# VHH binders against Protein disulfide-isomerase A5 (PDIA5), part 19

Target 1, 129 residues: Protein disulfide-isomerase A5 (PDIA5), of Homo sapiens (Human) (q14554r378to506)
Amino acid sequence: WMQNPEAPPPPEPTWEEQQTSVLHLVGDNFRETLKKKKHTLVMFYAPWCPHCKKVIPHFTATADAFKDDRKIACAAVDCVKDKNQDLCQQEAVKGYPTFHYYHYGKFAEKYDSDRTELGFTNYIRALRE
Below, E stands for the ipSAE of ESMFold2; O stands for the ipSAE of OpenDDE; V2 stands for 0.75 times the mean of E and O plus 0.25 times the DockQ between their complexes.

## First folded at step 14 (VHH)

Design r1 (from q6 with H31I; framework vhh_7sr4_2; at its last look DockQ between E and O 0.94; V2 from the best seeds 0.68)
Fold by OpenDDE, look of step 14:
Structure r1 (fold): chain B 129 residues (1-129), chain A 122 residues (1-122)
Amino acid sequence: as target 1 above (129 residues)
Amino acid sequence: EVKLVESGGGLVQPGGSLRLSCAASGFTFSIYDMGWYRQTPGKQRDLVADISSGGSTKYGDSVKGRFTISRDNTKNTVYLQMNSLKPEDTAVYYCARQWGADVTGKWIYDYWGQGTQVTVSS
């Protein structure tokens, strides 16, 4: 009489598994990828971080907004992955989420403004001017 | 410019109540977790309460059941209702914006108010 417990719903896809305009980068391709873009905003994140979870939709939307601009990219690095730990250390990531702006692959500045789609979008637009 | 301004502090008798307010400006308030801390001279700053952007609350053990943190996103304000105040609650109370987490999972705060003095004395 025990109703077979309904199989738990399939796990939600990770951000990386989602089809978005965000470039998910790793240590092996991080620098090469950034060099190909005039402007790249990179989100360094941890999947367990609730602050990151809240920002991810805004950052994703921003990436989509600029998806047709070949000179602009929004990228993300999962710093919890073993293969990315060295990269995150090299980029002086001390907490999550951290946003860095790169100009042709060179670190330019840390983004420390509003973590909203509007904030990110305005920032990137200003870079284009 | 990010700014946090506390108000509502003062002198109160034991058993009394105060309501602190923290007015935030210069950022999108609704997406940030906020916290109240308190500090006495010569001692470390201790967490009193925090509230997430979604409204989840956490309290220090010493204030549970007596203090309530809340927020009004329409006013960009976080509040601390302090009831049944005790002399040991005497401190400067600070409002803070929670930035994120460090690599170990500890919460990081990046902006603080100037603080408001709360004195509980007979």
Scores: ipSAE 0.763, ipTM 0.858, lowest interface PAE 0.5, mean pLDDT 95
Fold by ESMFold2, look of step 14:
Structure r1 (fold): chain B 129 residues (1-129), chain A 122 residues (1-122)
Amino acid sequence: as target 1 above (129 residues)
Amino acid sequence: EVKLVESGGGLVQPGGSLRLSCAASGFTFSIYDMGWYRQTPGKQRDLVADISSGGSTKYGDSVKGRFTISRDNTKNTVYLQMNSLKPEDTAVYYCARQWGADVTGKWIYDYWGQGTQVTVSS
């Protein structure tokens, strides 16, 4: 005699499904959205990448720190989604995570400093000069 | 500035032991995966061992059971304990930081130490 197997617990929501201050973008809205922001730091990522998973809490906390400043966005692009593959190629994303800074939608530079909340927030504060 | 400085290499007889250290600075060590690689002249660098930020380890086939990678996040240091050394282990040993993964899932390493020589003599 065997009991019915237990149903598995529901899966945790993805980063995109969580309600955070991070602006999750797709290829269709990327350019239009960034043009409206003086400063946008974009994280290009893959959900399977453990290096991305470790940074997500830091990047999310950074977005929350600037949530009330309408000129600043912390945005993320999931490069595994079919709708985003052309965008990630156009932006020359060759690995994950990749961080780009955009000024009014124009690519300005790659962010290559420390991937902590402090690293991100210091960078963004310096941009608000 | 990111720095990785290896130490602990030297001459040792077969069957002996060495402990390599890699002192890291200029970044938040505790969030990065780290590895040890080795290179014989004229050959590509080969994986010896990896350790994740959470302590999960992976070893090259030829060193499993003989070498142990570990880390101390309070000292920003990665260690490689090398036991039962063989002449085939003679190489320059490099400490490396994993930055991320390329689109195919291969690891990207963005910083390497200058290496420490290990020589297992007869």
Scores: ipSAE 0.426, ipTM 0.712, lowest interface PAE 1.8, mean pLDDT 89
ESMFold2 (binder alone), look of step 14: mean pLDDT 81; pTM 0.792

Design r2 (from q6 with H31L; framework vhh_7sr4_2; at its last look DockQ between E and O 0.93; V2 from the best seeds 0.00; counts 0 for: pae E 2.2 > 2)
Fold by ESMFold2, look of step 14:
Structure r2 (fold): chain B 129 residues (1-129), chain A 122 residues (1-122)
Amino acid sequence: as target 1 above (129 residues)
Amino acid sequence: EVKLVESGGGLVQPGGSLRLSCAASGFTFSLYDMGWYRQTPGKQRDLVADISSGGSTKYGDSVKGRFTISRDNTKNTVYLQMNSLKPEDTAVYYCARQWGADVTGKWIYDYWGQGTQVTVSS
């Protein structure tokens, strides 16, 4: 809108650096973290992928909507990181973005519905019934 | 559910024009990149044009300067204006939705229309 023209903006933090309600997981904490949650929706992504970039604000808003429910997590795995390559192969991630639902850490199904906050939140609310 | 419906194909003379439309439903159209592909018998589908959700366009070399892709996010429709048509443009034209990218960065398409035949002949 109106913006300050005096200086260029500082570099934007990565999604992981933004301190959101999204749990950013790595290969060595993925299983332990998911076992503690009744419902986890995991976004496997690549930072370079424009399809992922378009979904990130929707997924982030979904995580915020459920931040007070300790049995629910919205998590993300950056499959480009070396730490996560084995995990993403083990979870059969063939492309980005990929959304998996886990029940107490056990893979239950792939999420293939609409990639909006409303789509994600409707899905998670249905799981809680 | 997701549906893509092409229309506007037909028979035209060389040098003629056609306008293809692809009506999309069942998803949040404005979030997805879309493309037009074409296929002749015995060959793989070739990129004709694609358009990002924000309107950026890319064209195959053989159609650049002759074809124009556009979209209307309020009507959930993508268009292909085809001018100066040649017999080599004869093909089935498909509208496609980009789902994402594979690990090498190649686009993945998860929904395709049924196709519309374009025939350029005397």
Scores: ipSAE 0.393, ipTM 0.692, lowest interface PAE 2.2, mean pLDDT 89
Fold by OpenDDE, look of step 14:
Structure r2 (fold): chain B 129 residues (1-129), chain A 122 residues (1-122)
Amino acid sequence: as target 1 above (129 residues)
Amino acid sequence: EVKLVESGGGLVQPGGSLRLSCAASGFTFSLYDMGWYRQTPGKQRDLVADISSGGSTKYGDSVKGRFTISRDNTKNTVYLQMNSLKPEDTAVYYCARQWGADVTGKWIYDYWGQGTQVTVSS
């Protein structure tokens, strides 16, 4: 008589598992990848962080907006992964989310403006000028 | 420029009520959690209440049941309704924007208002 509990819905795919224009980078390929791009905005994040979760859609949309520009990239680093901990420390990530701008792989500045698609997009556009 | 401006403080008698407001500008208000802190001279700043972007609230133990934090995203404002005020509630109250979390999961606030004085005295 006990109705078999319906199998829980499959877990939602992680951001990394989603097919987006965001480059998900790790310690092994972070620097090499950034060197190939004139402008890279990197989001350092933790999956458990609600602040990160709120920004992810905006950052993803931004990445999609510039997907056809080979000189521009939006990348993300999961700092919770063991393999990325050293990288996040090296990049002086002290909290989440943190946004860094890199010019040909060199750290240029921290992005500390509005965490919206418009904010990110405007920032990247300004870099192109 | 990010700006937070508190208002609504003042002198009230014990048992009285005040409503504080914090007007925010210079950022997308609806994306940020907001908080109220209070501080007395020579003491640390303590969390009074916070509210998430989604409306979830948390309160300090000393103010639970008496204070209510709320927000109006259309007005870019966070409020603190303070009822049944006590002399120990006397402090400068600060509005703050929650930036994110540190690597340990502790919430980080990056912008603060100038503060508004609340004095509860007979």
Scores: ipSAE 0.817, ipTM 0.893, lowest interface PAE 0.4, mean pLDDT 95
ESMFold2 (binder alone), look of step 14: mean pLDDT 81; pTM 0.792

Design r3 (from q6 with A101T; framework vhh_7sr4_2; at its last look DockQ between E and O 0.59; V2 from the best seeds 0.56)
Fold by ESMFold2, look of step 14:
Structure r3 (fold): chain B 129 residues (1-129), chain A 122 residues (1-122)
Amino acid sequence: as target 1 above (129 residues)
Amino acid sequence: EVKLVESGGGLVQPGGSLRLSCAASGFTFSHYDMGWYRQTPGKQRDLVADISSGGSTKYGDSVKGRFTISRDNTKNTVYLQMNSLKPEDTAVYYCARQWGTDVTGKWIYDYWGQGTQVTVSS
């Protein structure tokens, strides 16, 4: 039972259609892309999830803050897309949003701290030491 | 690091009032939706009230009109004002933080307080 009926989609471009520093990944390119990055923070999400919508501007700002560091990526996977459902299952995504940290493409840990730009940037800076 | 600490429970006569508080720490409180749940022995936790980060509220049917949820983002605290208390309101009351949704769209709560006992009896 849902507490809020599904709102109409916004008239603006989707997060993926916006040209941001976030790497939007699909099942076909996920592993290859992550292997090339020392540090990747991945947001697994659904476009209809209200908690995801609140985080998107913070995660986008984080990606922009590290856009010039070739070793770092902030990536996103839309788990509702057909092409991504096997990936999201393989990564054990049971709810949205889910944040995973990968080191050279290998899963290292879930990110469970604050979902703000400051929380994300502090986490990534700590990885760089 | 996330902590939720309930207080304000106790013994009260039928028809009385109590105000519960839930002090939150370890996260950006104003970013998260919060709720109150209650549990009697041998039963599942039942929704008492939810409050969104923007102040929108929702109540369980048995408490509508008697209980009021509110929040103070400057004190990182969520409150439950309980009026016209009845013996069936006797339970442990838990504060909870919403994490997100499962794949079907149901709310998930990732942190719960230890609970505060409310007992309504003569």
Scores: ipSAE 0.428, ipTM 0.694, lowest interface PAE 1.7, mean pLDDT 89
Fold by OpenDDE, look of step 14:
Order: structure tokens, then C-alpha cells, then sequence
Structure r3 (fold): chain B 129 residues (1-129), chain A 122 residues (1-122)
């Protein structure tokens, strides 16, 4: 008679749980990690942000494109996590998504260009020159 | 360089119609949500309508049922069809690119057009 309700599908893995080339950073390791990279593009995001969700695949693809370059990193900070709130405030994150470029761990500029794989890739390539 | 250019404004009689266009350039248009705002001198800029990259629409209460926002990604253009216009619709209308959300989840916009004047008067 009554069909057993099918178990809901397992929740999709979070971005952090996915195996990507994106460095997921927290307050404790943010600075020292960035210092080890000549060029780091950091995405400050909130998991609930629909704009962030749209950009994540492009940013991830960009990170993968540069995964073999030891001088370049694409990193992400979940600003919703309690442990990252101070970091996000310190980095003057006022909204999501926010993209910052760091040179050897020092803030250089905010990335305001196209939030696509091509946009990110072109930007990083230009930094290498 | 990101650029937004509005057009289609003008003078119309009450009950009339106008269609505004916003031509976008300098970014991947299809990936961004777009919005229309309007502003009268001395007052704040108010959201008229927005449309997501996926085509979902939202309208201000005062324009629901009368205005329609749409987009053509092949032309990098967002439109605002305004029907049954009223004198209170008189304003400068701006298109804007939706940037993201503030920390509370409120939509924020980062680029704006120059605006186009809409005047509804008998």
C-alpha cells in the first residue's frame, strides 16, 4: 500500500569538501599561506550567496588551470564561519563575493573584472608578466 | 570597461507605454543579474525591477502588473516594458549590474548607466 518514502538524496558536498585546486583558508593559516605564493587571488564568499554559487565553478576552473604553477594560488575564505569573521573584517570584505589579489601575502588590489573563468585566467596571466 | 547605456525614455500621456533599453558591454552579460532603478530629484533611488541571469524577475510593488523586465543575452540588453504609465512613474530610470550581496543578503549593484528621463504628464 504505502510506498516507503525514498530517502532523500545525500546532501551535495560543500565547496570545501570537493577535491579542487582551490585553497580553502581560515584565519589561522591565511597570512602564512599567502606569503608563500607570489600571486594569490582570494575569493571571500558566503555559502548562501547565490552570486557566489554562480561564480564558484569559474573560480574553481581557474584554480585548476594554474594548479601546476607553484607561484600562483586561488584561495577561498568562507566568511560565514565564526573563525573567519575577524579575517573578513580585517580584509574589508563588505559583500559577497569579493575578490582580492595578494602579492606575497600583501594586499595589492581588489579584483573587479569579469567573474568568469576567462576573466580570472586573463587577470592571473597578466600578473605573471 | 563595464558600460551601461539606457535609452527609450521620453514624454508620454498617462496610460501610455514606453520601453526602456539598457545596452551592456565590457563584461559577460549572461552571467549577471540586472536591475532597473528610478529616482526623482531629492529622493532615494528605488528598485523598479530586477532579473536574474536565469531569467527570474522581481518587481517593486508600485509597478507590479504594469512593468515587465526582460533580457536578451544575444544583444547584451535588458529591457523595461512600462505599460499603463502614471504621473508618479515620472523619474530618471537607471539600469544597473547586480554585484552581489552585502553581509545581510541585500542585493548590491556596482555599475550604473547614465539614466534616461521618463515623464508621464497630461
Amino acid sequence: as target 1 above (129 residues)
Amino acid sequence: EVKLVESGGGLVQPGGSLRLSCAASGFTFSHYDMGWYRQTPGKQRDLVADISSGGSTKYGDSVKGRFTISRDNTKNTVYLQMNSLKPEDTAVYYCARQWGTDVTGKWIYDYWGQGTQVTVSS
Scores: ipSAE 0.659, ipTM 0.814, lowest interface PAE 0.6, mean pLDDT 94
ESMFold2 (binder alone), look of step 14: mean pLDDT 81; pTM 0.794

Design r4 (from q6 with A101M; framework vhh_7sr4_2; at its last look DockQ between E and O 0.92; V2 from the best seeds 0.00; counts 0 for: pae E 2.3 > 2)
Fold by OpenDDE, look of step 14:
Structure r4 (fold): chain B 129 residues (1-129), chain A 122 residues (1-122)
Amino acid sequence: as target 1 above (129 residues)
Amino acid sequence: EVKLVESGGGLVQPGGSLRLSCAASGFTFSHYDMGWYRQTPGKQRDLVADISSGGSTKYGDSVKGRFTISRDNTKNTVYLQMNSLKPEDTAVYYCARQWGMDVTGKWIYDYWGQGTQVTVSS
């Protein structure tokens, strides 16, 4: 007899649903949140992007590494969400993943170095000096 | 500093073989997809082959079955084995690091080597 197919496993939680130190920002709170931090590294991403998926664990680990520093934040913006499209355009995001460094909410530079935990961590450490 | 350096180009007869190498430095090589492009003067740069960080490969239609892209993460090098070369394969070959996707979903590359000339002629 045909056995009832086992229910598919529940979907994996999205990055936003995971308990991490990454600040998931949207258009409404992006500027205000960044102004409160001396140093913010922001990852602009698309959830379906394989490159983004590969970098997410490294970026998350970086955020956790600096979670106790009130002056530093690692944030992420899902550019695929309708509410974030204007923000991503305003921030001149041309592809995914894109990393921007903000100083007290002001755009400082694009991060284009190594997209690893070590790379991100070294960069942020250098900013503190 | 990210650096890509191609080598292995040269002059070969039709039906001959070449093996190109691209030595990468300045980044965690094993985490990046890599690609080979080729370009002739006055024409656009075309994708020849790419290889993911996981080893998945893709080839241009014109080189399928003849070219093989591979990588050695221990040497930070990507290779292009070119067999059964044809005159139409004549071009400058570039290796590139795949950056990600543009807003339209197209793959984009951010770093390129200086290129190596491949000439196939009788």
Scores: ipSAE 0.613, ipTM 0.793, lowest interface PAE 0.5, mean pLDDT 94
Fold by ESMFold2, look of step 14:
Formats: structure tokens, C-alpha cells, sequence
Structure r4 (fold): chain B 129 residues (1-129), chain A 122 residues (1-122)
């Protein structure tokens, strides 16, 4: 079976559907999941935001770099989903992308350094030290 | 520390030209969209021109065809070539880095230069 070449291609999987090392969280499981991790860097995003789209591969590669350290998580919250809107408001997310660092589920600081794999990995390595 | 430093402003006659430069440091310049904005006292900053990391450009209606934004990723610099200047172009011109979008989809800029004055007067 061959696809009709004039038809649009099948939709690309969303970031959440791509089965990466990133933990995709929702309002129902956010607090419990973060409490179990010593260090979590959370990306709050909107799928339509071009700035988020540029960062996604860097954040994904960062999650992969730390996948074997059970105390570290790189997590993402899609703030456009209805079930996440209260969470994003509670966390004071005013724009996308926003990066928060949590220590055992407690907000510690906003990450506002370079949005590259190297920037993220250097930050996380410094937290372990 | 992110730094944006504008230069090239000054006094010019109507119909004249100026070239503004914005030197950037403290971040991976080639990853960020950049823009030029201008402001007169008591007004919000207005878009003059934006340039994406890949070189795509957008212009405010009042400057289309007269101004050209460009970037040089090897020098971490964004430029604004301003031709056919008019008295209404008189303003402080700011270089800005795009951060992202607010919840309504409006662009947000997180770093701004100190500005450079452009004055178009007979």
C-alpha cells in the first residue's frame, strides 16, 4: 500500500508521544512525582510556541543524558491542556518556555540561563556537586 | 550575563540613512530570534523589525521597504539599515532578544539594550 503523494503526511507524534526520557506530567501527578526526585528541571511549554519547539530537542537530549541517574528528572508540562492550566497558574507560569528547578518537589529557582543541551547539563551537574 | 549594546544612532536629515548595530554577548546568539523596537516618550515600544535565528524577517508597516534587518552570527551582531528616513522615525531604538510567548501568544522579550537615539530633523 502506497500513500497518496498529494495527501498530507500522517501527523507527526507529539513530544509526549515520542517516548523519550522526558517525564511528561499533568496536574494530577506533578507534586507526587517531583517529591520522589532530588533534582527536577521542569519545562512548562505550549506546543504552538516556536521558542518551545526550538528547545525541545535540547531538553530531550538533556533528559537522555541523565536517564540512568534515578535522583534526577527532566519533566515537561503542556500548559495548553485543560487539566494542566490550574497547575501552570499555581506555579506562576506567565509565558513559554518557563524552566523551574525543584528540590524534592519544592520550588527552588527559575532557570533562565542558556536553552541548549550544554546549558541544561552544566546546570544539572552543578546541582549534583 | 546577557548583554545587548546598540550603536549607530544620531542626527540625520529627512531622506537620509543610518545603520544601527547591536552587539550581543552572554548567550548562544545563533539560537535566538532578535528584534529592533523603537519608543517615543509616553508610548509603548513598537516593533520595527524582527529576524529569526534562521534569517526570516518581519517589519512594522511604517518601515517596510525602507528598513532592512540583518544578522551576522559570526560577530553576534544584528543590524538595522534605515533608508529614506522620515521625521516620524525619530525615537530611541532598542535591540531585544525574544524569550518566548505569553499565554495569549504574544511575543515576550527578556533582554533589551539601553537604546540609541535616532533623530530625523531638517
Amino acid sequence: as target 1 above (129 residues)
Amino acid sequence: EVKLVESGGGLVQPGGSLRLSCAASGFTFSHYDMGWYRQTPGKQRDLVADISSGGSTKYGDSVKGRFTISRDNTKNTVYLQMNSLKPEDTAVYYCARQWGMDVTGKWIYDYWGQGTQVTVSS
Scores: ipSAE 0.362, ipTM 0.674, lowest interface PAE 2.3, mean pLDDT 89
ESMFold2 (binder alone), look of step 14: mean pLDDT 80; pTM 0.786

Design r5 (from q6, 13 letters changed; framework vhh_gocatamig_d2; at its last look DockQ between E and O 0.93; V2 from the best seeds 0.00; counts 0 for: pae E 2.1 > 2)
Fold by OpenDDE, look of step 14:
Structure r5 (fold): chain B 129 residues (1-129), chain A 122 residues (1-122)
Amino acid sequence: as target 1 above (129 residues)
Amino acid sequence: EVQLVESGGGLVQPGGSLTLSCAASGFTFSHYDLAWYRQAPGKKRELVADISSGGSTKYMDSVKGRFTISRDNAKNSVYLQMNSLRAEDTAVYYCARQWGADVTGKWIYDYWGQGTLVTVSS
């Protein structure tokens, strides 16, 4: 009696498929979206990158913390997607994860501090002052 | 400011043992992968061992079974226990913080210590 192999559990949803406060941006809407926000922290990432995987929960939590502030946004760009490759190159992304701060859509600086919820949160709070 | 400071280097006889330490500061230590590199005179810098934030370790073939990389998150430190030392282990040893991966998947390091000299000689 061949026991019907139990169907493997459905794959875990991707970060983009998860309902979070993170804005998942693509080449077509990246600049327009950023222009609408006073402060945007963008995570450029690759899904295969273990360093990205480690940071994603912290970045997501940060996005949720500021979800009610209309002037603040946390966004992410999957640089592995074909449609985003040009964007990532244009934004001078050389590795993953890369974090850029944008002020009304203009690149301001690279974020190189702690990749923790606290680090991100402190940084964004400082921007508001 | 991110800092990595190595210590523990010195002169040791072949077959001897030595423990290197790297003290880290200025970042959330437990969230980062760390590595030990070494550079012998006239040679290129090479990866000796790395340890993930989760504690997974990898070693270069020539040091497997002799060297052990470990970390203590409470002390913000990474260690390299070196046993059965050989003359060819003579080098300046560096600790480094992994930043991430480049577009090809190669690991990128953004901070390095000043290095500590290990000399294995009779």
Scores: ipSAE 0.767, ipTM 0.865, lowest interface PAE 0.5, mean pLDDT 95
Fold by ESMFold2, look of step 14:
Structure r5 (fold): chain B 129 residues (1-129), chain A 122 residues (1-122)
Amino acid sequence: as target 1 above (129 residues)
Amino acid sequence: EVQLVESGGGLVQPGGSLTLSCAASGFTFSHYDLAWYRQAPGKKRELVADISSGGSTKYMDSVKGRFTISRDNAKNSVYLQMNSLRAEDTAVYYCARQWGADVTGKWIYDYWGQGTLVTVSS
């Protein structure tokens, strides 16, 4: 005796559960939330996509860099969730990851530059000026 | 502007070797997975090998053990070392950047090079 089988470790939290500065949106709150922000960069993603997984730390760091600016949001939409599928279709998301810039909730352009913290932050700084 | 430029193709005898190079520019190379595809006359383009940003490799069965894909992130380049070449390896070889995945999980490639011709003939 003296053995004590360790309980398995709890599952790692999802990106949404990690309580970052990223604003996780769903179809029900997407439009109204974005209307309140001068600048929103939205990442449409799928949790299973390795390309999304590589970008998540960079996008999360970008959100943190602008967390004190009330006019700016870095938001994410999980397109695999049933409640978000209509939104992702409406926004013409054909693959993952997809990045859209919105100005006061109006679609302005796709973001197609580097998927790094520096790329995202340079883009947002240029919008702020 | 994103560019992929292949080089190193040519005429070679069966059993010979060639090294293909793909020079990349206009993007952060180390963030992307890259692949070599080939297209023989009258055939569909097919995946030959790919390499992840972390260096993991995958090969089509017919080239495994003969071809080696590698990358040099400092030179923004991906390579295909082709040994023990056979007539069926004759094709135009393309370098491609893997952008992401579509909703069904199929890989999306958004940039392709112009190709480099490899001819294996006596």
Scores: ipSAE 0.374, ipTM 0.690, lowest interface PAE 2.1, mean pLDDT 90
ESMFold2 (binder alone), look of step 14: mean pLDDT 81; pTM 0.798

Design r6 (from q6 with D102Y; framework vhh_7sr4_2; at its last look DockQ between E and O 0.85; V2 from the best seeds 0.00; counts 0 for: pae E 4.2 > 2)
Fold by OpenDDE, look of step 14:
Structure r6 (fold): chain B 129 residues (1-129), chain A 122 residues (1-122)
Amino acid sequence: as target 1 above (129 residues)
Amino acid sequence: EVKLVESGGGLVQPGGSLRLSCAASGFTFSHYDMGWYRQTPGKQRDLVADISSGGSTKYGDSVKGRFTISRDNTKNTVYLQMNSLKPEDTAVYYCARQWGAYVTGKWIYDYWGQGTQVTVSS
């Protein structure tokens, strides 16, 4: 007799469900949240995008590295969510992942350098100077 | 500065072989998927093969079984081994970095090499 296969392991928690220092923002709180931070690096992403999946650990680590700095934030926006589609369009997100730097909530520039913890960290450090 | 430089192209007889190399610099190579494209004058650029950062490969239908894409992360290089070459393989071959995905799901390639000419002729 064939034994019943074991139940598949529970699904891995989503990035948003994980306890990290990354601020997961939505259309309703995006602007207000960014205005409270001198420097915010925002990752616009799609959960299905393998490129996003690869970068998420690096971005998360970066957020944790600056978690004690009240002036700095690393945030993420899931552009696949219906409630965020308008926001992503407004922010001119054309592909994933996209990284934008905001200064007190105002768009400053697109981050297009190395998508590693070191890259992100160096960039944010430079902003502090 | 991101830079991609192809090499290894040339003139070969039908049935011959070539190995193309693409040397990458200016970014963390091991974190990016890479691809080879080819283009003939007046025609669109077509995907030949791509390789993920994890080593998964995909090939165009016309080159399956004949071409092999590989990478060496220690050398920041992606390769295209081309065997059993045919005249229809004649083209300029480009390597490209896969940056991400469009909203539509199509892959984005943001940097390209200068290309290397491959000519297959008797």
Scores: ipSAE 0.608, ipTM 0.800, lowest interface PAE 0.6, mean pLDDT 94
Fold by ESMFold2, look of step 14:
Structure r6 (fold): chain B 129 residues (1-129), chain A 122 residues (1-122)
Amino acid sequence: as target 1 above (129 residues)
Amino acid sequence: EVKLVESGGGLVQPGGSLRLSCAASGFTFSHYDMGWYRQTPGKQRDLVADISSGGSTKYGDSVKGRFTISRDNTKNTVYLQMNSLKPEDTAVYYCARQWGAYVTGKWIYDYWGQGTQVTVSS
């Protein structure tokens, strides 16, 4: 009773499936999760978008840089998932990637600056002051 | 402040050549896809050529084989070499930064230069 040797290898894990410091949120837990954090930077994205793919390593590194600060979260929402489409519409996401800053769950501003680890970390460090 | 400055436009005869430059500043140039667009009066801006951060290129059908887009990440500059120019190439040419994609999948361009006039006339 041998395994089929022609079985394809497992696919690479998605960003959501990887074990990182990024909080991957869905419509059901978005509000309650953000209310518990003083500062949350949220990346709304689509997995197919090349601009999102380029930013993912930078955003992930940013989340890792702040993983020990309990007041800060870097979160991501996959807007292609059916269960997130109402959330992304409610948050007025019209393009990918979109970055929103929330203060205790309240929308504060859109992040439109440089999409590198340095850009994100400088922004978040300024918020902590 | 993001800034894109086009140069190199002018008047040329049909069959002639022209080289456009776009100097970029205020952002991490090597991380962004860039494009050249053109606009004739009363029409929307049309894609002429784009170049990804990794160097991949695409061209509008009317310019394939005649125009070449390139970039120099050390000089933060995008170029458009325009050969075999035709009167229909007469337009204002704009440099643009590609930011992302709409939910529909179409590209988003968030910064544009002032434009440089290219006129092809006998």
Scores: ipSAE 0.190, ipTM 0.616, lowest interface PAE 4.2, mean pLDDT 89
ESMFold2 (binder alone), look of step 14: mean pLDDT 80; pTM 0.796

